# VH-VL binders against q9umr5: the designs that were tried, part 182

Target 1, 268 residues: q9umr5
Amino acid sequence: SYKPVIVVHGLFDSSYSFRHLLEYINETHPGTVVTVLDLFDGRESLRPLWEQVQGFREAVVPIMAKAPQGVHLICYSQGGLVCRALLSVMDDHNVDSFISLSSPQMGQYGDTDYLKWLFPTSMRSNLYRICYSPWGQEFSICNYWHDPHHDDLYLNASSFLALINGERDHPNATVWRKNFLRVGHLVLIGGPDDGVITPWQSSFFGFYDANETVLEMEEQLVYLRDSFGLKTLLARGAIVRCPMAGISHTAWHSNRTLYETCIEPWLS
Key: E = the ipSAE of ESMFold2; O = the ipSAE of OpenDDE; V2 = 0.75 times the mean of E and O plus 0.25 times the DockQ between their complexes.

## First folded at step 6 (VH-VL)

Design qf3 (framework fv_nofazinlimab; at its last look DockQ between E and O 0.29; V2 from the best seeds 0.00; counts 0 for: pae E 8.1 > 2)
Fold by ESMFold2, look of step 6:
Structure qf3 (fold): chain C 268 residues (1-268), chain A 123 residues (1-123), chain B 112 residues (1-112)
Amino acid sequence: as target 1 above (268 residues)
Amino acid sequence: QVQLVQSGAEVKKPGSSVKVSCKASGGTFSNYYISWVRQAPGQGLEYLGYIIPEYGVANYNEKFKGRVTITADKSTSTAYMELSSLRSEDTAVYYCARGSKWFDSTPYYMDVWGQGTMVTVSS
Amino acid sequence: DVVMTQSPLSLPVTLGQPASISCRSSQSLVHSDGNTYLYWFQQRPGQSPRRLIYKVSNRDSGVPDRFSGSGSGTDFTLKISRVEAEDVGVYYCMQGSYWPPTFGQGTKLEIK
């Protein structure tokens, strides 16, 4: 039979948003146990990402225990960062495919409608004042805010992204890397027409340098130092890049062509 | 310097298909967006779509409603645009143009253009 | 689709005099990355389009200093400080901030 699939949603999202994805899985992989976790939905998705990681960890433990042959993760948007943290903090995870669906894996640095709604008087150039404060770090958006012009503040203030990237020294970095490297495949999905993830290449571990030139994954310091295992995974052939054009941020989990091209092959 | 050289003019009947080629020389091809644009005689410019040759991923303007297919061959540094179910209003010069690198945040620069390929659809 | 509207559509100009072409978009062209992807192209008679200006105001290499671009949000302008005979052709604005990229209808520059 097919491995169970666990789905983790994104910002201002809920389990209902994945109804079409569930239909696609049922049609192509009948009998697959699919669990869409309905934790931290709606405004609760703004809670600190470490709180979300703890809650999702508690939910996935029994699912993984019942499936000793392994599970797959499909993690959308902000949920992809939750899932990457899960892979690092869980000594006993048995994830085969980690499918990262338009997730800001290297962070976010853009003026989006979500950002304007939450911080209407701020722009990307000055949001570091809020996000790199203790109060700002209580919001999930700020946990992965990555201002390329305030690297010193990012490295010292980020309570989430800088830690899971191994960009800030911490006592768990070696064990987190070891745990993350137990994943079978890392499937990176995103595209240029997303409209929310900025730069959209963040979904592929690309990001801005200090001049706002996008550097690809292989040019990133975290890759070159192999700080959490990206270089090792790529050398194993475990990283799959599946860019798709013409898909807006809210449509990734309801596009059949995307599912058939980028997701279906990894649901064994 | 990068050059884009397109295939020669074509005369087609309504209902048939045309495939225009665009060969790049003097630079890296696979890591760039390659765009297709057309211009009917005496008219303005119209964007058809793009391809990222490294991944074979293409996007199309919905106006052409499934009639356009854009492909690439990395080994020959050549992109192709195929337009099917041709109609008389498809008579135009078809251009390829090089865009930004796919890992840049600045798509659709179209800084280098091919010479154009005239496609005439006549009964 | 974002509609790009140029004004005027026909622009007869005396040699050596300035010319100005306006371009308006149906919505703001400010991208989530803070940039404005507004371009100007020149098409001389019988030739392929040539990029003149990228990201509103940046002149491409080899484009004469007499060409300049300006504007923000939804309103943009291409200026030629002194028109020369070789400037005859059609000028197009284009937006690249939203899928699909869209062009203005063109402004035909002619010498009086």
Scores: ipSAE 0.027, ipTM 0.613, lowest interface PAE 8.1, mean pLDDT 89
Fold by OpenDDE, look of step 6:
Structure qf3 (fold): chain C 268 residues (1-268), chain A 123 residues (1-123), chain B 112 residues (1-112)
Amino acid sequence: as target 1 above (268 residues)
Amino acid sequence: QVQLVQSGAEVKKPGSSVKVSCKASGGTFSNYYISWVRQAPGQGLEYLGYIIPEYGVANYNEKFKGRVTITADKSTSTAYMELSSLRSEDTAVYYCARGSKWFDSTPYYMDVWGQGTMVTVSS
Amino acid sequence: DVVMTQSPLSLPVTLGQPASISCRSSQSLVHSDGNTYLYWFQQRPGQSPRRLIYKVSNRDSGVPDRFSGSGSGTDFTLKISRVEAEDVGVYYCMQGSYWPPTFGQGTKLEIK
């Protein structure tokens, strides 16, 4: 039998968004138990990410317990960060494949429709004033806002991304790294036509330097320092990169070619 | 200097399949997009799809998604385009072209082109 | 799909005279990353296409400065300041801002 699949949605999503993915999995891996977690749907997805991590943890623990052979995680957009944090705080998870589906793994720094909706009077260049405030960090979007021009503020004020990245020292950094390294494979999916994740290379742990030049994962401090295990994972062949052009952000979970190429191989 | 060399001309019957190869030399291959474009006689250009040889990730123009398969062999720096269920309308010169590195931009730079492969579909 | 419309489709030119080709897109070619992925290709008789211009106005290496690209949004132009005999061929614009990439019909440049 196939290992259970747990799906974590993104910002403003619900289980309905993954109806095509469920169809694809059912067709190619019949009998697979797929659970799309309907937690923090819609506007509730704006709640602090640590709160979301706790909620999702409570939901996945029973599923994992019933699947001693392991489970697969498919985590979309913001959900990919939730899942990475989840795997960092769980010392007993049994995740075989962690599929990060167009997730801003290294953060977000771009004007998007979501930002315009939440902060209609703010541009990305000014959002640091809001996001790196105490009240700003009460919103999920700000939890992974990564302003390359205000690195000090990011490192000091980010209550989520800077911590799970090990960019700011904290008492749990070593343990979180150990926990995260329990994952069998980290599958990174994203592409240049996403239109939301900015830069799109964030899905592959690439990100802006101070000059807004996008650097690769291997050039990032988190990799060089192996602060949460990326270097170790890469060395043991546990990181899979699956870039695809021609896919918009809202289509990553509903494109058959993408599924067959980047997702399906890791559900067996 | 990077060059793309394609396989020779093909003559096929309707309903059959054709597989065209594109071999890269003189530069890096695996991390770049390789695109396929065709041109019917006296007509314009039509995009078929691409592959990133390093990862074997391909995407296709929806018009051809059911019939086109793009693959690559990194060890030989060769990309392949297979078109099945051939029709007379598939008669064209097929080109491979190298795009940007996958991490830098889109696959559509196409700064280096193969010499083209004529595929003729006739009864 | 994005429709690319070139004009004219036939362009007879006297040697040494300037030439201009227009390319219009059915929607703005400004990509979400802020770039405009508009390309110009030259195809001489019996040859493969050759890229002349990338991202609206950037000339490839080896392309004479007689060629220039301009435009924004939905309207783009390729200009040849003084046409030479070697410029005979078909010119195509292509957009790469939307999937799938699409080409214009082509403009056939001939010498009068």
Scores: ipSAE 0.922, ipTM 0.949, lowest interface PAE 0.5, mean pLDDT 95
ESMFold2 (binder alone), look of step 6: mean pLDDT 90; pTM 0.922

Design qf4 (framework fv_nofazinlimab; at its last look DockQ between E and O 0.72; V2 from the best seeds 0.78)
Fold by ESMFold2, look of step 6:
Structure qf4 (fold): chain C 268 residues (1-268), chain A 123 residues (1-123), chain B 112 residues (1-112)
Amino acid sequence: as target 1 above (268 residues)
Amino acid sequence: QVQLVQSGAEVKKPGSSVKVSCKASGGTFSDYYISWVRQAPGQGLEYLGYIIPEYGTANYNEKFKGRVTITADKSTSTAYMELSSLRSEDTAVYYCARGSKWFDSTPYYMDVWGQGTMVTVSS
Amino acid sequence: DVVMTQSPLSLPVTLGQPASISCRSSQSLVHRDGNTYLYWFQQRPGQSPRRLIYKVSNRDSGVPDRFSGSGSGTDFTLKISRVEAEDVGVYYCMQGTYWPPTFGQGTKLEIK
């Protein structure tokens, strides 16, 4: 009698990474149908995020159709941005809990091992030259790159994050906001020891100002203008924050304390 | 100014449990890390774990696996640390400390400390 | 866990003379946000620990300016420019960059 759970993985990731999470769900909520979407694995996770959104949409449609009572999403890292886009573009979604597991919801401005591997001569301060180009926007990492020192370039070049945040004018903004607001709860999970998401507060819709001081969600322009529904959701009591220190980026889906505290209560 | 006041000294037998309280007064409590640290007689400091009372999120040093539980009661501005299956090696002064706000900092600042609670484990 | 190593473990000092305590970490303490979360605590006899220095070199309020912190990466130093009688106690470094926070072994400062 538990709602089905759909899991969406992150960058350089695959469905195997969620084996511990699957075990936790099976132990605490036996009989729950859990689907870990096996799409865009490994290097395929570098494909443009809109391409990933389209592929994941095709996979979730039949699952949602078979579950009229609703489903839950657990979306990890880059997968949380895919899921937020899904909630906006799908007028037929029936998601109750959207569980955002250490996802860079306001973007990324930090060097990672993968970024060093992909662009070995670049640093975060000059990566905007690559990411805010047509070639750069063909990589998923650049689709949510958010350089606080080049906001004009971000707003003009971002083909994904600036759109789903409603930071660029587009004809679908009202419909996307309406669709997103159908979610029952938005569960935000993250913490200061993540080590990859930069700033880690991006998982809670926080982000840098021009001085690299991290501002809270409620201080962000996208919240203040309610551009995609954050202010409305907070006023409804639909935003759940579940911060937890002491968990590294690759351990969010394999920590039982985190699962019991932040995930399990929302898998009705 | 925030002050942390802990419960009184305890004498316990091996195999039992102890629960130490830490009450905050004169400032905000729920939005901060509340950490627990212990110090065996004549020895250094060991970090046990923390809680963020607003969200009830707690995590523990792996060294104390399965023996420590940290909780909070927001209505009384009180945090609790419970250590089970006590051994003589657990004899120590147990401190609570207020860290940073959970959102403002990635490190564990311990800028306000309780007075400490002596826990003696002897048979 | 990040290992924090202090030296010396015992530091007898003549009143009015400078003192220096070293702290070395098993890995760089530079966080991705650009800060270095290295702290110094003082524990006077019979008292709770008291924070002296945060983020390598910032003195806490009420800490005399004879205390200073320095260092980078893995190597850090606490200096007392002129030791006073009330400085007797144990000094701990602590890192807060990596979970869990870890302390050095302590340096016991004594007046000769």
Scores: ipSAE 0.710, ipTM 0.873, lowest interface PAE 1.2, mean pLDDT 91
Fold by OpenDDE, look of step 6:
Structure qf4 (fold): chain C 268 residues (1-268), chain A 123 residues (1-123), chain B 112 residues (1-112)
Amino acid sequence: as target 1 above (268 residues)
Amino acid sequence: QVQLVQSGAEVKKPGSSVKVSCKASGGTFSDYYISWVRQAPGQGLEYLGYIIPEYGTANYNEKFKGRVTITADKSTSTAYMELSSLRSEDTAVYYCARGSKWFDSTPYYMDVWGQGTMVTVSS
Amino acid sequence: DVVMTQSPLSLPVTLGQPASISCRSSQSLVHRDGNTYLYWFQQRPGQSPRRLIYKVSNRDSGVPDRFSGSGSGTDFTLKISRVEAEDVGVYYCMQGTYWPPTFGQGTKLEIK
């Protein structure tokens, strides 16, 4: 039998967003138990990411307990960060494949429709004033806001991304790294036509330097320092990159070609 | 200097399949997009799809999604385009073209082109 | 799909005279990343297409400076300041902002 699949949605999503994905999985892997976690849907997805991590943890623990052979995670957009944090805090998870589906794994720094909705009067260049404040960090979007021009503020004020990345020292860094390294495979999916994740290379742990030049994962300090295990995962062949052009952000979970190429191979 | 060399001309019957090869030399292959474009006689250009050889990730123009398969062999630096269920309308010169590195930009740069492969579909 | 419309489709030109080709897109080609992915290709008789211009106005290496690209949004232009005999062929604009990439109909440049 196929290992259970747990799906974590993104910002402003619900289980309905994954109806096509469910169809694809059912067709190609019949009998697979797929659970789309309907937590923090809609506007509730704006809640602090640590709160979300706790909620999702409570939901996945029973599923994992019933699946001693392991489970697969498909985590979309913001959900990919939630899942990475989840795997960092769980010392007993049994995740075989962690599929990061167009997630801002290295953070977000771009004007998007979501940003305009939440902060209609703010541009990305000024958002640091809001996001790196105590009240700003009460919003999920700010929890992974990564301003390359205000690195000090990011490192000191980011209550989520800087911590799970091990960019700021904290007492749990070593343990979180150990926990995260329990994952069998990390599948990174994204592409240049996403239109939301900015830069799109963030889905592959690439990100802006101070000059807004996009650097690869291997050039990032988190990799070079192996602060949460990326270098170790890569060395043991546990990181899979699956880039695809021609896919918009809202289509990653609904594109058959993408599913067959980047998702399906890791559901066995 | 990077060059793309394609396989020779093909003559096919309707309903059959054709597989065109594109071999890269003089540079890196696996990290770049390889796109396929066709041109019917006396007509314009039409985009078919692309592949990233390093990952085997391909995407297709929806118009051809059911009939086109793009693959690659990294060991030989060769990309392939297979078109099935051939019709007379598929008669065209098929081109491969190299785009940017996958991490840098989109597959659509197409700064290096193959010499083209004429595929004729006739009864 | 984005429709690319070129004009004129036929362009007879006297040697040494300037030429201009227009390309219009059915929607703005400004990508969310701020770039405009508009390309110009030249195809000489019996040859493969050759990229001349990328991202509206950037010339490829080896492309003579008599070629220039300009435009923004939905309107783009390829200009040849002094047409030479070797410039005979078909010119295509292409957008790469939206999937799938699409080409204009082509403009056939001929010498009068």
Scores: ipSAE 0.903, ipTM 0.943, lowest interface PAE 0.5, mean pLDDT 95
ESMFold2 (binder alone), look of step 6: mean pLDDT 91; pTM 0.934

## First folded at step 8 (VH-VL)

Design gg1 (framework fv_mavrilimumab; at its last look DockQ between E and O 0.88; V2 from the best seeds 0.00; counts 0 for: pae E 2.2 > 2)
Fold by ESMFold2, look of step 10:
Structure gg1 (fold): chain C 268 residues (1-268), chain A 123 residues (1-123), chain B 111 residues (1-111)
Amino acid sequence: as target 1 above (268 residues)
Amino acid sequence: QVQLVQSGAEVKKPGASVKVSCKVSGYTLTELSIHWVRQAPGKGLEWMGGFDPEDGEPVYAQRFQGRVTMTEDTSTDTAYMELSSLRSEDTAVYYCATVSYDWKTGRYSFDYWGQGTMVTVSS
Amino acid sequence: QSVLTQPPSVSGAPGQRVTISCTGSSSNIGAGYNVHWYQQLPGTAPKLLIYGNSNRPSGVPDRFSGSKSGTSASLAITGLQAEDEADYYCQSYDSSLSGWVFGGGTKLTVL
């Protein structure tokens, strides 16, 4: 029998958005219990990410308890950051595959339609003025905003990303790293034609330096210092990279070829 | 103000086909996803199919696959449902409805409905 | 047989509370899909009553409420009035059928 699959959605999202993914799983893995967590949908996805982590934690506990052999997580876009935090804060998670589906794991530095809707007079170059304020950090999009030109402000103001990356000292860093390292596999999915995640390499723990040159995962300080376990996890052979071109941001969970290539093999 | 106006009642013989129209006003078909639901006399609602709101391709309920065709004419903002090989149990009121997204709640629902088209199949 | 199971009828006296259940499975409500409710007055098209499990459209009185738990959902009507006499349908999405599914409907009678 197959391990249960838990799906965590992204910004301005809903359970129905994942109908094709659930249909693919039903076809290839009949009998698998798949649950899209029906929380923080629509505008509620703008709530602070720590609030979302707490709510999703409460939802996954009974699912994990009924599946002692383990579960899989499929986490899309903003949801991948929620899931990574979840894996850090849960001492007792039993996640085998953490499948990160086009998630801004090292942050976001790009203009999007919903950023323009939220902050109509801002562009990526000046959004730090809003996001790196206490008021700005009450919006989920600002919780992972990562302006490479204002790194000191990012490190001081980020209430979420700088903490889960271990970029700021905090008393839970050792425990969070230990918890994260209990995951069986980390499957990283994304691609150059996404159109939303900026840089798209953030889905693979890559990001801009101060000159907006993309440094890959192995060139990042958080990897080199092994601040939350990426170097250790790679050394165990537990990181899978599955890039795919030609997929726009909203199509990752509705592309059959992507599913068959990057997701299906990890749903044991 | 979205309005869905359907074509008039039809009487058909078994084995024939029927094509029901649904004219959209207030929005365009390029902005909305039209689905079809039928209701036999004294019976409940049954989803037949519609256009997927994300990729714009028709999807049909398994029960109707092979007998139903759903099309759109974006120049007239009119959706069509054609049901072939009619039989007496196809006697029903046929509704068109929109599937739309509410960004405040993150929900998709059937929010605007046509008035219904009665199709009677008898010899 | 409907994929979503509703009682065929419920009844209540004016001013009372009634509930209408909607029971699904792990491929629909249990998979995390939303539940919507529709009211159908005799001779009319269905109207959206509750969407996204518990949200009320504008113009729907707050005596109508919805909830979802596990594989089931409920519509509650308090302060029952004669005008509430209608058929009520629940709706969700089903991944095994790759489509939208309705309950069989519940006729509410106000005594």
Scores: ipSAE 0.612, ipTM 0.842, lowest interface PAE 2.2, mean pLDDT 91
Fold by OpenDDE, look of step 10:
Structure gg1 (fold): chain C 268 residues (1-268), chain A 123 residues (1-123), chain B 111 residues (1-111)
Amino acid sequence: as target 1 above (268 residues)
Amino acid sequence: QVQLVQSGAEVKKPGASVKVSCKVSGYTLTELSIHWVRQAPGKGLEWMGGFDPEDGEPVYAQRFQGRVTMTEDTSTDTAYMELSSLRSEDTAVYYCATVSYDWKTGRYSFDYWGQGTMVTVSS
Amino acid sequence: QSVLTQPPSVSGAPGQRVTISCTGSSSNIGAGYNVHWYQQLPGTAPKLLIYGNSNRPSGVPDRFSGSKSGTSASLAITGLQAEDEADYYCQSYDSSLSGWVFGGGTKLTVL
């Protein structure tokens, strides 16, 4: 039998948004128990990510308990960060494949439709004024806002991304790293035509330096310091990078070719 | 509020086709996703198909694939459902309905319904 | 024959509490798809009663409530009134059928 699949959504998604993904899984892996976690949908997806992590944790624990052989996580967009944090705080998770589907794993720094909607009078260049304030950090988007021009503010004010990345010292860093390293495979999916994740390389733990030059995962301090286990995972062959062009952000979960190429192989 | 007004009752012979219309008001058709649900006399509701609220593509229930065609005329804000190769078991009240997304809850639902169109198929 | 299973009928006296169950499977309710409820008065079109498991549209009194757990959902009506006599349908999405699905409907009789 196939291992259960747990799906975690992104901003303003619903379980319906993943209908095609579930259909693909049903067709190619019949009998697979797939659960889209119906939590923090709609505007509730704007709630602090740590709150979301706690909610999703409560939902996945029973599923994992019923699947001693392990489970797979498919986590889309913002959900990918939620899942990474989830795996960091859980010392007893049994995740085989963690599939990060177009997630801003290294943060977001771009003027996207979501930002325009939430902050119509703000541009990415000055969003740090909002996001790195106490009230700004009450919004999920700000929890992974990563301004390369204000690294000091990021490191000190980011209540989520900087912590799960181990970029800011905290007492749980070692334990979180140990927990995250329990994952069997980390499957990173994204692409240059996403249009939302900025830079798109963030889905692969790439990101801007102070000159907005995109550096690869292996050039990032979090990798070099192995602050949360990326270097270790790569060394043991546990990281899979699956870039694909021609896919917009809202289509990653609804593209058959993408599914067959980047997702299906890891649902065994 | 959205209002859906459907065309009148139809009587058809087996093998014929029927085309039911659904005129929308309150909002434009381009702002709505229209779906069709039928109900045989004394029976339950059955989803036939509609336009996907996320990608706008028409989706039909497998049971009606090849026999049903759903179209829209945005100039008149009218949606159409055509069912061909009619059978006696196609006798039913046919409803159009809107499928809307609530951003507060992240839910899709059939929030507005037409008054229904009775289609009778008899020899 | 319906994908979602409902009791064919329920009854209650005015003022009582009644519950209508909706049992699905791992490909619909169990997959995490939302459950919606519709009320259909005799000779009328269905009306959205509950959406997204437990949300009430404007105009729906709070004596109507919905819940979801596992592969099942439930509609509860408290303070039953004569006007509540109607057919009630649950609805969800099914990934195995790639479409929306309804329950068989429940006839509620107010005694």
Scores: ipSAE 0.897, ipTM 0.940, lowest interface PAE 0.5, mean pLDDT 95
Fold by ESMFold2-Fast, scan of step 8:
Structure gg1 (fold): chain C 268 residues (1-268), chain A 123 residues (1-123), chain B 111 residues (1-111)
Amino acid sequence: as target 1 above (268 residues)
Amino acid sequence: QVQLVQSGAEVKKPGASVKVSCKVSGYTLTELSIHWVRQAPGKGLEWMGGFDPEDGEPVYAQRFQGRVTMTEDTSTDTAYMELSSLRSEDTAVYYCATVSYDWKTGRYSFDYWGQGTMVTVSS
Amino acid sequence: QSVLTQPPSVSGAPGQRVTISCTGSSSNIGAGYNVHWYQQLPGTAPKLLIYGNSNRPSGVPDRFSGSKSGTSASLAITGLQAEDEADYYCQSYDSSLSGWVFGGGTKLTVL
């Protein structure tokens, strides 16, 4: 029988949005128990990410307890950051494959429609004034806002991403690294035609330098310092990179070729 | 306020086709999708199909595939459901209902319903 | 057959509380799909009563409430009134059928 799959959604998502993904899994791995966690849906997806991590943690505990052979996580967009933190704070998780679908793992620096919903007159160049305030850090999207022109403010003000990436020190960093390293496989998925995640290489732990030149994962200080275990995972052969062109942000969970190429092989 | 007004009752012979319309007012079909649900006399609700609000394509319940065609005319905000090769067991009230995304809750639900169209198939 | 199981009938006296269950499986409610509830008064179209497990549309009194746990959902009606006599249907999405599914309906009788 197949390991259960837990799906963590992104910003403004519905469990209905994953219907195609669940159909693909049922076709290729019939009998798999798949659960889309319907917490922090819609407007509640704007709640601070640490609050979401706590709620999702409570939801995944009984699922993991019923599956001693392990579980798989499929985490979409913002949900990939929730899953990053979840794997770090849980000292007893049994996750085999962590499949990250176009998640801004090194942060976001781009104008998007949902940013305009929250901050209608803002531009990416001035969002740092809002996001790096204590008030701004009460919104999930500001928790992973990473302005490459104000990296000093990001490092000091980010209450979430800078901490889980080990870019700023935290008392729990050693334990979080140990917990994260228990994951069997880190499967990274993303592509140049996403249109929302900026830069798209953020899904692969690449990001802008101060000149907006993308530096890939192996050039990042978090990788070089092995702050939360990326270098160790890569050396272990546990990181899978699966880029695909032609897929827009809302289509990662509904493209059959993407599923067969990047997701299906990691669902045991 | 959103209102759905359906076409009037139809009486058809077995083997005929019927086309029911659903006129939407108060919103546009670019903001919501129409789904069709039928109810045989004294029986429960049965989903037939509708436009997927995310994909923008019609999807049909398997038992109606090949016999039903659903279309939406966004210029007139009118949806249509055509059922062919009618049988006596197709006698039912046919409802249209709106399906739209509620950003506040992250939910899709059948928010507003038409008054229903009685289709009687008699031999 | 109905994919979602509801009791065919339930009854209560005015002012009492009744609960209507909706039992699904791992391919629908258990998969995380939301549960919606519809009220159908005799001779009328269904009306959305509860959406997204527990949310009430404008105009629905707070004596109607919904909940979801595991593979099942429940509709609770407190302070029963004569006008609550109706058929109640639960609805969800089913990934194995790739479509929307309704419960078989529950007839509520106010004694």
Scores: ipSAE 0.819, ipTM 0.907, lowest interface PAE 1.0, mean pLDDT 92
OpenDDE, second read of step 9: ipSAE 0.828; ipTM 0.912
ESMFold2 (binder alone), look of step 10: mean pLDDT 89; pTM 0.920

